# VH-VL binders against q9nrl2r1430to1533, part 358

Target 1, 104 residues: q9nrl2r1430to1533
Amino acid sequence: GGVHELSAFEQLVVELVRHDDSWPFLKLVSKIQVPDYYDIIKKPIALNIIREKVNKCEYKLASEFIDDIELMFSNCFEYNPRNTSEAKAGTRLQAFFHIQAQKL
Short names: E, the ipSAE of ESMFold2; O, the ipSAE of OpenDDE; V2, 0.75 times the mean of E and O plus 0.25 times the DockQ between their complexes.

## First folded at step 23 (VH-VL)

Design ff12 (framework fv_nezutatug; at its last look DockQ between E and O 0.88; V2 from the best seeds 0.77)
Fold by ESMFold2, look of step 23:
Structure ff12 (fold): chain C 104 residues (1-104), chain A 121 residues (1-121), chain B 107 residues (1-107)
Amino acid sequence: as target 1 above (104 residues)
Amino acid sequence: QVQLQESGPGLVKPSQTLSLTCTVSGHSIDYGYTWHWIRQHPGKGLEWIGSIYYSGRTDYNPSLKSLVTISADTSKNQFSLKLSSVTAADTAVYYCARGPYTSDNYYFDYWGQGTTVTVSS
Amino acid sequence: DIQMTQSPSSVSASVGDRVTITCKASQSISSYVAWYQQKPGKAPEPLIYSASYLYSGVPSRFSGSGSGTDFTLTISSLQPEDFATYYCQQANSFPLTFGQGTKLEIK
C-alpha cells in the first residue's frame, strides 16, 4: 500500500538477493537446462520477477508480496528433494525471510 | 484477509464416515501454502490429523493414516477431511489451518473457527 | 513421535505478575517450537514461532526462549486479556504434536 510499505518490500527483496543462499532463486529455472521443471511447477516465480513487481507497484497488500516469496520457496521444496543443495539453500533463505517479514 | 471456515455435520453415528470441508477466502489454496486438519478432544490437547500441500500431496498422522483422506477442490477453493469408521473417541472440535510450506518448521499461522463433531449412538 | 510435556498444567496469577510456562520435547527439535494462546470458545492464536520470534501484533510482554529439548514462554507483566490456555507445538517433524496445555487463571 503506502510509500513506507513499498520501500519495506524493496528493502526486503534487496536483502534476499544479497543473501548467500539466494543463488537458486535469482531468476526463473531454465526449461532447457531443467526440462521437466514446468511439468511439476505450474506457477514459477523468482526474485528478479518479484523485484520488478515491487518496482511497478503491483502489490496492493503486504500479504500479496509475502505470498509470492512463499510460493518461490514452496516451488523449491516441491521440486527438489530435501538433501539437495537447492533445498538446503531454500531452507536457510526462508528462515531468514521469516525473521525479516516481521517488519511488514 | 485470509479466512478459513469449517463446515459439516455436528452429529455422526459410530462406524460412519465423518466428512468436513474447509472453505478458504482471501487466498488461493494452490498458491504455495500447506493446509491442515487439527482436532481438539474434550478437555484435552490438540492433535494434528494431516495436511495437504498446494500441489495436492498429503501427509497423515500415522495413527490415523488408513482412516483419513484429505483432498482439495481448487475450483471451489476448499479442502476436505474424511475420517472413516468413527467412534466416540473421535468426538472433538475440528479445525482447519494454514501454514507455510517448509522443509523442517511446520507451524500454523491461520486457523478456522472450529466445528464441534459429536459421535454418538 | 515427539512427545511435548508442558508444565505447569495450571497457574493462578494476578495482573502484573511474571509467569513462566515450560515445554520439554522428548528429543531435540532444534528451535522448532511454536506457542499458541487459546481463549474459551475460540481457536488457538499464534504467539511465537521458532522458539523466540513473535507474530505480528503480539505484545512485547510475551517472549520465548530455548533450544534442543527445553523451551519457555514468559509473560513479563500479566494483563487481564492474558488469562487463557497456552499450548506449545513441536514443528520439526511429522506427526506434529502439541503439549497438553497450561491454563492461566486469575487469582
Scores: ipSAE 0.560, ipTM 0.885, lowest interface PAE 1.8, mean pLDDT 92
Fold by OpenDDE, look of step 23:
Structure ff12 (fold): chain C 104 residues (1-104), chain A 121 residues (1-121), chain B 107 residues (1-107)
Amino acid sequence: as target 1 above (104 residues)
Amino acid sequence: QVQLQESGPGLVKPSQTLSLTCTVSGHSIDYGYTWHWIRQHPGKGLEWIGSIYYSGRTDYNPSLKSLVTISADTSKNQFSLKLSSVTAADTAVYYCARGPYTSDNYYFDYWGQGTTVTVSS
Amino acid sequence: DIQMTQSPSSVSASVGDRVTITCKASQSISSYVAWYQQKPGKAPEPLIYSASYLYSGVPSRFSGSGSGTDFTLTISSLQPEDFATYYCQQANSFPLTFGQGTKLEIK
């Protein structure tokens, strides 16, 4: 509760969400739209979930935050072939993240 | 912080199977990322052996593929290397490493300290 | 396989010197090159990823540049702790491959 200054994690999540290539990652994949997704991806995660964890102060270490973001990308590349729009977006967003993560 | 530690016999006889294990701490191996084996022959450069993804999928160096098996045990948070029919050419320091899961940019961000394996009669 | 030709194989330098190591790929690999530092008896440690981005904790005197086939690692002002062997690595395609290494020695 209360008004708090954005943490580095909060700021980075905002930047990731605002990125043009964030669209595959904004929320969990729909089981209706992608029926086999959760047969393949066992630890689903998305930016809205990560944002919620940040808001709840669930990340005590930067490494924990980074691990969730990397899981998100890992899931993308595990499920989506390299030539898909999702994978291409993921590649660009991950590159952006890797740069920003160095500041944490 | 994630830490990797190699373990296994430091001496293997020719034609036998080299078996190493990498124990990971500070991070679960089924929680994203890629996990790698890399070796370095004495006085030589580095050679990528193969990788296992957090999903269990593997990639191997074609030069070693027929002889290499990489597996993971998530219950122990370990992944292993088996190299069959070893020769003196397989004498090396063996490293396990972690890297991000990417589409086209596979590099290694954390390494074990390495374990020396000597192939000798 | 993509070959990474690293040069020089060895270089002698003094503290304060500017040192440049080059790596040439046998084919274009965009900017997907990593650089590592290895000291005797130790595992390699990452310095640079994606050709030009400094890994966390790496001193700013280290820098990387290049794209396509030609890449460079530069140490702007050599420090005593920088004497080591350096490796480039192409990160773009399997099998992943390393340069032969450059041993940076005290002059």
Scores: ipSAE 0.904, ipTM 0.954, lowest interface PAE 0.5, mean pLDDT 96
ESMFold2 (binder alone), look of step 23: mean pLDDT 92; pTM 0.945

Design ff2 (framework fv_nezutatug; at its last read DockQ between E and O 0.93; V2 from the best seeds 0.91)
Fold by ESMFold2, last read:
Structure ff2 (fold): chain C 104 residues (1-104), chain A 121 residues (1-121), chain B 107 residues (1-107)
Amino acid sequence: as target 1 above (104 residues)
Amino acid sequence: QVQLQESGPGLVKPSQTLSLTCTVSGHSIDYGYTWHWIRQHPGKGLEWIGSIYYSGRTDYNPSLKSLVTISADTSKNQFSLKLSSVTAADTAVYYCARGPYTTDNYYMDVWGQGTTVTVSS
Amino acid sequence: DIQMTQSPSSVSASVGDRVTITCKASQSISSYVAWYQQKPGKAPEPLIYYASYLYSGVPSRFSGSGSGTDFTLTISSLQPEDFATYYCQQANSFPLTFGQGTKLEIK
């Protein structure tokens, strides 16, 4: 809860969005551009959605925020083979997140 | 506050199938992450048995893959281990664990308390 | 498979001593090493991930270092509660593998 946790979540989401490798995660995957995505991924999530949940104070625990970020990466690695640009970007952004999450 | 708890028989006879269940509380097993089975042999330390991903995909230790099956029951929030044709060498403490779903850094951030399995006639 | 060779197998040391445990990977694993502490009768507990980053709540007397194949865990001033077995783990590729453990006994 408190003001320190809310600002930490917001700071981390902003840093994730600004990271060079955030491009696969900014918004939900387009069904038009990737027609089979939602056949495979049942719990879609993206950084814009997570940021709105932070803004609306929907995260009561740091673990809830972390779980949504980890779900985002889990979806990426489940859908995308390891050699794709999306999976490589996800790998680098997740590593950044794991280091930055120490601030939570 | 995610918690993992192993359950199953403490004594199994040689050649039988060992069946263990990990009950997860505080987190849904189909909400991201990778879910692992690890065992600890007396004198040989820790051995990774295999993993099940939140999606139901599995990866197994090649040394065990013909003998091991890991499965999930999302309605009970449980994942389970079956190890067939056990011998005394399978006597160990069995742990379930959680870690991030990743491509290159599979560390484990939450462990169960462990359950002791003895294979003896 | 990536072999993790952990040394020493056992250490006897006094309270206040600096203790170093080493772990060598059979091939480069970048910084993808985790360290765990296991107290008697308990499950392993995470200490370190990414070779050098402490988990929340881990005392600052613990530190990790290394990259490539050679990794260390250091306890700067040994305390009585540090009596435990310590394991390194390569986290880079399947099958995931662990060092054999280092049993730390307080002299």
Scores: ipSAE 0.878, ipTM 0.935, lowest interface PAE 0.5, mean pLDDT 93
Fold by OpenDDE, last read:
Structure ff2 (fold): chain C 104 residues (1-104), chain A 121 residues (1-121), chain B 107 residues (1-107)
Amino acid sequence: as target 1 above (104 residues)
Amino acid sequence: QVQLQESGPGLVKPSQTLSLTCTVSGHSIDYGYTWHWIRQHPGKGLEWIGSIYYSGRTDYNPSLKSLVTISADTSKNQFSLKLSSVTAADTAVYYCARGPYTTDNYYMDVWGQGTTVTVSS
Amino acid sequence: DIQMTQSPSSVSASVGDRVTITCKASQSISSYVAWYQQKPGKAPEPLIYYASYLYSGVPSRFSGSGSGTDFTLTISSLQPEDFATYYCQQANSFPLTFGQGTKLEIK
């Protein structure tokens, strides 16, 4: 089922990217726009990076893929207070992901 | 496949400090997620003790906060629980668990097997 | 703190029976409820998250429902391996809290 698994990862990434609440996660946070971000977040990640990893077949297990997505959300909630637009978007997108991830 | 395993002394004397360690395999504890300690007194339900996030930030149950310390050692991929001034009421099976880092839904998706701690003189 | 009142505390049933367990939250917690199954001498195992979504591998005879304050776990047709203690958890607010548990015993 490896080919199907990779396809499932790609499909889920597409769905995440197309989600209305994906905007905080599409690319790495700009150090110029957020100067202190990388002082706080030590393992930055974003959907474009995850997509690239999927395309390169770097995920051998669904858990590895899920871990990167969860890191992405973890970073968001670690940096952004819960009342921010980023955190609120992340909350909704994470809920969507949690439901879809069980289908992997 | 992530796995959690609790370890520590099964017997602690009253007034001493209970120390437990959760060893995580298959996933780095500083790679996202929230890590939890839960306990279950004999024949009773489940009680959340506290949590440590992948960043090292902690949250504690207010009923135990003054006595509880949770820490992480990323070099060993472990996080630990210390409960000071224990009494018989602290006799329980202690579990560590993992869950997502969220803002509003802290469910626990992976559990350790649990370790029994008895407080007795 | 948010209290989770679980009922019944125990229930006796036979294989093939329909079993319903209820959990009531002291305040609205949307759908942020998880359910766990615990067998004697074992750790709790996750069954349901977000009130109604099954973990992969959980038999379809299990189902969860509810939102706000009233939540339900249902086993449509009880199997021998389902005899255990079940717990609900509110996952919305700290401190995280669990229901008192429901021991499902064989009649």
Scores: ipSAE 0.932, ipTM 0.961, lowest interface PAE 0.4, mean pLDDT 96
ESMFold2, look of step 23: ipSAE 0.796; ipTM 0.920
ESMFold2 (binder alone), look of step 23: mean pLDDT 90; pTM 0.937
OpenDDE, look of step 23: ipSAE 0.912; ipTM 0.954
ESMFold2, fold request of step 24: ipSAE 0.849, 0.871, 0.844; ipTM 0.930, 0.932, 0.926
ESMFold2 (binder alone), fold request of step 24: mean pLDDT 91, 91, 91; pTM 0.938, 0.940, 0.934
OpenDDE, fold request of step 24: ipSAE 0.929, 0.931, 0.929; ipTM 0.961, 0.961, 0.961
ESMFold2, last read: ipSAE 0.875, 0.878; ipTM 0.934, 0.936
ESMFold2 (binder alone), last read: mean pLDDT 91, 91, 91; pTM 0.937, 0.937, 0.938
OpenDDE, last read: ipSAE 0.928, 0.928; ipTM 0.961, 0.961

Design ff3 (framework fv_nezutatug; at its last read DockQ between E and O 0.94; V2 from the best seeds 0.92)
Fold by OpenDDE, fold request of step 24:
Structure ff3 (fold): chain C 104 residues (1-104), chain A 121 residues (1-121), chain B 107 residues (1-107)
Amino acid sequence: as target 1 above (104 residues)
Amino acid sequence: QVQLQESGPGLVKPSQTLSLTCTVSGHSIDYGYTWHWIRQHPGKGLEWIGSIYYSGRTEYNPSLKSLVTISADTSKNQFSLKLSSVTAADTAVYYCARGPYTTDNYYMDVWGQGTTVTVSS
Amino acid sequence: DIQMTQSPSSVSASVGDRVTITCKASQSISSHVAWYQQKPGKAPEPLIYSASYLYSGVPSRFSGSGSGTDFTLTISSLQPEDFATYYCQQANSFPLTFGQGTKLEIK
């Protein structure tokens, strides 16, 4: 079921990227725009990185894929106070993901 | 798959400090998520003790905050609970659990099997 | 703190019965409720998150509903393995709190 599983991961990444609240997560945070980000976040990740891992078939288990997505959200909430646009977007996108992830 | 296992002394004397450790396998505790301690007094319901985020930041139950310390050791992939000045009221089964790091939906999706702690002289 | 009032505290039922457990929050918590099943001598096992979504592997006879302050767990047709204690949890904010539990016993 590797091909089908890969397809499922790919489809979910596409859905996440197309979501209106994906904008904080599309690519790694810019060190220029956010100078202290990488002092706080030690394991940065973004949807473009996750997509690349999917394309390279690096995920053998659904849990591995889910863990990377949850890390992405964890980083967002660790860095951004809950009243920020980034955190609010992340909250909505995470809720969407938690529902969609049950299909995996 | 991720697994959690509680460990520590099953018997503690009153006024002493209860110390427990949760060992996590199949996932690094510094790789996102929130890690929780919950307890259950004999014949009673569930009580949240506190949590530690993957970053090391903590949240505590206000009813226990002054007596509780939660910490993490990433080198051992463990997080720990210390409860000082215990009394008979602290006799319980203690669970560690994992849940997503979020802003408004802190459910617990993986639990340890629990460890019994009895406070007795 | 948000209080979760769970009812009933206990219920006796037979295999095949429809069982309903209710949880009331002291304030609105949207859909941020989780349900757990606990059997004697075992750890709680997650059943439902976000009020109505079943974890993978949970039988479809389980369902959750509600939003705001009133939430319900329903077992449409009770099976022998369903006799256990059930807990609701508000997941909205700290401190996290649980309902008092409902012990589902065989009649």
Scores: ipSAE 0.935, ipTM 0.962, lowest interface PAE 0.4, mean pLDDT 96
Fold by ESMFold2, last read:
Structure ff3 (fold): chain C 104 residues (1-104), chain A 121 residues (1-121), chain B 107 residues (1-107)
Amino acid sequence: as target 1 above (104 residues)
Amino acid sequence: QVQLQESGPGLVKPSQTLSLTCTVSGHSIDYGYTWHWIRQHPGKGLEWIGSIYYSGRTEYNPSLKSLVTISADTSKNQFSLKLSSVTAADTAVYYCARGPYTTDNYYMDVWGQGTTVTVSS
Amino acid sequence: DIQMTQSPSSVSASVGDRVTITCKASQSISSHVAWYQQKPGKAPEPLIYSASYLYSGVPSRFSGSGSGTDFTLTISSLQPEDFATYYCQQANSFPLTFGQGTKLEIK
């Protein structure tokens, strides 16, 4: 909602992008490089898209912003087995997010 | 915001299938997260029954796995519990809940109000 | 399976008292513990996730601590509305398991 809430969304997305474990989440997964991804993941999302939605003021509630971030992690864990580098990065970034989300 | 509400019969006869539905409002059940069923026995604590991920994949308590089925109907925004061959030991308050989809930290941040199921002749 | 041993089973305390409730996990679960408050006739309500993080709207007199196997929920100054049963939950791995509960009774 307010200006402070939009600033908090922006600050949190920036912190997520800057985190060492953000690399699987910066952009949508390439269909060319991972052809089966979009057969499995029906609602793709990534940090660049979330950041755009913040910039366009598309989040009216903190819950909407949180839901997109959680969908991003949900997609990661649905597609990637637990022992993969992607899932391990997702686990660490999600833990960071759960701490940072207290600011919202 | 997100609300969960359990519904189903309050009385079930032994050997029948217990069937419960959790209706979710304020969030789509196929938009991330993990959706749980938990029960609370009289005189005992809370027992996790199983979960369904937003994708439809399931996890079951090994103590119940051959007897339990959890499914989702995205068109109704509902997920359901079926427990077959019930006995008096299945008498409990049944809750649905939501938590993050995660690898190692399945806390439950939203709970339904609970529905009482009695298994009796 | 990870067993959560919660103690004590019951506590009688006065308004203003400091109350502690403990959970011990049968194996290390990092900080992957949640705490729930259940008032009579009501559903469990989330209090704490990841051992120490309070949900929004939870009074600051509640705190959690611990890592590994030993976890504590503390109420720094007991209020009449804190009469409830408290459950810990290991969130680390399936099957998810709960402590057997601590009933807090206000004298």
Scores: ipSAE 0.901, ipTM 0.948, lowest interface PAE 0.4, mean pLDDT 94
ESMFold2, look of step 23: ipSAE 0.804; ipTM 0.928
ESMFold2 (binder alone), look of step 23: mean pLDDT 92; pTM 0.950
OpenDDE, look of step 23: ipSAE 0.904; ipTM 0.953
ESMFold2, fold request of step 24: ipSAE 0.894, 0.882, 0.884; ipTM 0.945, 0.942, 0.943
ESMFold2 (binder alone), fold request of step 24: mean pLDDT 92, 92, 92; pTM 0.951, 0.951, 0.951
OpenDDE, fold request of step 24: ipSAE 0.931, 0.934; ipTM 0.962, 0.962
ESMFold2, last read: ipSAE 0.899, 0.900; ipTM 0.947, 0.948
ESMFold2 (binder alone), last read: mean pLDDT 92, 92, 92; pTM 0.951, 0.951, 0.951
OpenDDE, last read: ipSAE 0.930, 0.934, 0.931; ipTM 0.962, 0.962, 0.962

Design ff4 (framework fv_nezutatug; at its last read DockQ between E and O 0.94; V2 from the best seeds 0.91)
Fold by ESMFold2, last read:
Formats: sequence, C-alpha cells, structure tokens
Structure ff4 (fold): chain C 104 residues (1-104), chain A 121 residues (1-121), chain B 107 residues (1-107)
Amino acid sequence: as target 1 above (104 residues)
Amino acid sequence: QVQLQESGPGLVKPSQTLSLTCTVSGHSIDYGYTWHWIRQHPGKGLEWIGSIYYSGRTEYNPSLKSLVTISADTSKNQFSLKLSSVTAADTAVYYCARGPYTADNYYMDVWGQGTTVTVSS
Amino acid sequence: DIQMTQSPSSVSASVGDRVTITCKASQSISSHVAWYQQKPGKAPEPLIYSASYLYSGVPSRFSGSGSGTDFTLTISSLQPEDFATYYCQQANSFPLTFGQGTKLEIK
C-alpha cells in the first residue's frame, strides 16, 4: 500500500483496460446473455470493479491486487473452453499482465 | 504473504493409503489459482502428481490416475493428497505448490517446504 | 507426454564462471518453460517463467532464452549462493514434466 504502489496499480489497470484483449473482462458477465455463468462462477470480478477498488484505495498489499486479477483470469479459464475467443483473449491478456506485474 | 505447509505421516507401510495435507495461509484456496502436488524420489527429479483448481476440478498424472485422489476443504483452507496401494516406489519428498490458473502455461510460483514419506515394512 | 532433457547432468565450476544449462523438449512447447533452483534439503524456488522472464527478486545474473524445443538458463557470473540443482519444467500441457536436473557444484 503506499502512494507509489497505488499509482502502480492505477497504471497497470489502465494498461489492462487499454489492451486489445480486455473485451471479455471489462464488465461482469451478463446473466441474461450467459444464464449458467453464475452457477459455475461463484466469485465474479471484472476490470471495472478492480479499477474502482484501486480508485477507492481498497488494496492494501500488491498481493491483494494481483489475486483479484488472477481470480478474473481463473474465472475465464474455468468457464470458457480453451478454443473460445474468451479463453484466447484471456491467455494473451494474462501473459501481458504477468510481464507488467514485475513493475509492482 | 502466501505460505504452503505439507503435513502427514513420514512412514507408511506397503499397500496402505498415503494421506498428505497442504495447509495454505495468506490466501484462500477457492480464490483463483491452481494447487499442485509434486514429489521428488531419492536422488531423482521431480514428478507432478496432480492438481486441484480453485473450483475443485482435478487433473492427475496418467501414470497415477487410478491411485490418486486430490481434494480440498475450503473451511480449513487445505487441499489433500491420497495415494492408494503404496509401494517402496512411492518413497519421496512430497511438495505442494501454487500456480496461476492458465490455459497453456502452468508454472508454479509458490512451493511448500516438502515432507518426506518413506514406504517400508 | 512431453519429455524434457537437461544437459549437462552436472557442472563443476568456480565463483565468477559463466554457466549455461540446456533443456530440450520432445515437442514444441512455445515459450512455456519454467526454471527452478533447489538447494539441498529445501524446496525448489522459482527463477524464470515463460522461458525468459525473471521472478521478482531473482538476481539479474540469471537469464533464460529459447522457444519451441530448445531452452537455456545462463548464470553470467556465479556467486557462492548459486551452487544448487536446477530444473526446467514444461508448462505447456498436462502431464506437467520436469527435466532430470543439473547439479552445479563448487570446483
């Protein structure tokens, strides 16, 4: 948590949102469009929620921020088969995240 | 910070079931990630036994599939290994580990300290 | 199953030496290789993921390279704390498999 870490979280979330492969992760999955999603995924999370938590200074440790991002990807791979556009986007965005997280 | 600690009996007799528990602290085992069991035979390399995902799904090494069960108890924040019908070949140091849940790049970022299991009459 | 073959099995070297350890996969695994350091009586510790990216806190004298089937771990100038056994791991597909290890010993 210091001011330097909060700025780094903000920078990383912005880079994730700007990434071409962020589209499955911007907002929570629609229950109407994907009726069974919330039967399978019990702890939903998305970039807009993570960004708001950063804005509200809710992350006290870098590990808490990292764990929310990894939960987001975990949900993606749990729900989506490997050959789907969502899983492929998740793979590329997660790889980008792992590189950028070294800056934290 | 996340820490993993293996526990269980150090000595098991042939034909019995080996039971090990990994206690996780600093992170909830149902909050993403993938949780692994790996063993290391005396003087030899590492062998992946299997994994349990945060969701409870499992993946096993085909060489052990009929003999292994991996399960989780989220109320205790533990995941466990049971290996049936053990022989001397199952003598090893057993590790639990964590890695990111990925589609195609299953590396392990945190390891337990390991526990030695000897299978002997 | 994807077999990982490390070479050499053992290296005897001095502080300050440059050491290269090679790992070959039996089929293409993209860059999905991890490297671990293990000291006697201790668990493996992560060094490198995705063939070339260092974990936080790993000294810059460690580097990794490769893609496809051929991968290397290089220590540019050995320090006393680097004498250990090193393992590669293919992370591409189940079952996950490890190289047999390379023991790096003091000359």
Scores: ipSAE 0.859, ipTM 0.934, lowest interface PAE 0.6, mean pLDDT 93
Fold by OpenDDE, last read:
Structure ff4 (fold): chain C 104 residues (1-104), chain A 121 residues (1-121), chain B 107 residues (1-107)
Amino acid sequence: as target 1 above (104 residues)
Amino acid sequence: QVQLQESGPGLVKPSQTLSLTCTVSGHSIDYGYTWHWIRQHPGKGLEWIGSIYYSGRTEYNPSLKSLVTISADTSKNQFSLKLSSVTAADTAVYYCARGPYTADNYYMDVWGQGTTVTVSS
Amino acid sequence: DIQMTQSPSSVSASVGDRVTITCKASQSISSHVAWYQQKPGKAPEPLIYSASYLYSGVPSRFSGSGSGTDFTLTISSLQPEDFATYYCQQANSFPLTFGQGTKLEIK
């Protein structure tokens, strides 16, 4: 049911945040630190935003939740070359997410 | 509940350009992910044609690259395939598909039903 | 390009049988392999990603294994609906490539 699904989203977000490879994704990229980021990434998103949406019950479908997470990873790989620490972390975190997402 | 649907002419004459469109519903094509075109010649296996990322960047099969163009229309939530100078060898069922945007693991998690294109004079 | 050599090309089996299909990559591709099932006149349907993980809704009788160059799809006990053609795909790098397919037919 809906309550169970919402709880599942909350749990998964917690697991993602607690993951060792979540550091690139915890909050939006700083424009100060990465001046060109928002020239390239037009739909920025981060785990703190996703968590807030979960808490506000903004996800009615699992697919909506998954889409936001996948956007987050997509942004990472779009901006960061494969050999960067961010991309490597993203690769591992995404792999974890893909497994967990099958349970939603 | 993302769905993909291929559309376009089922018959194309040799030397002409094959044009197909994949209409996506339930998800915006510029909202992450990677979008793929795959084809299957009658009685044969699957062949990757090319891909377009949600950002608009493309990847093409080198064997077809000079003849293939993949584009996206976010206003219509569609991405398209154009294959020029077609021959009988381009007769196939054409599929569009979606997959996660990854660094090194490009699998396809949702497929369209496919559309048949026959190249014949 | 990475070549995926799938075997066998065809196999006949009976309901309840255990069936294994193999795919060999021309170079190491870690676990970046996907498996698809295709029934006549239908689009391929995803079964497995990352060599060993089942998509939601895929029966547990399906399993995938392997890493590096050798990969296997196993159906532990064939059901009538499992007779189809199966494809492996290397997802490691572009150009993406598929195995030639394995047609699983009823004996």
Scores: ipSAE 0.935, ipTM 0.963, lowest interface PAE 0.4, mean pLDDT 96
ESMFold2, look of step 23: ipSAE 0.815; ipTM 0.927
ESMFold2 (binder alone), look of step 23: mean pLDDT 92; pTM 0.948
OpenDDE, look of step 23: ipSAE 0.904; ipTM 0.953
ESMFold2, fold request of step 24: ipSAE 0.855, 0.852, 0.840; ipTM 0.935, 0.934, 0.931
ESMFold2 (binder alone), fold request of step 24: mean pLDDT 92, 92, 92; pTM 0.949, 0.949, 0.950
OpenDDE, fold request of step 24: ipSAE 0.933, 0.935, 0.935; ipTM 0.962, 0.962, 0.963
ESMFold2, last read: ipSAE 0.850, 0.846; ipTM 0.933, 0.932
ESMFold2 (binder alone), last read: mean pLDDT 92, 92, 92; pTM 0.950, 0.949, 0.949
OpenDDE, last read: ipSAE 0.930, 0.932; ipTM 0.962, 0.962

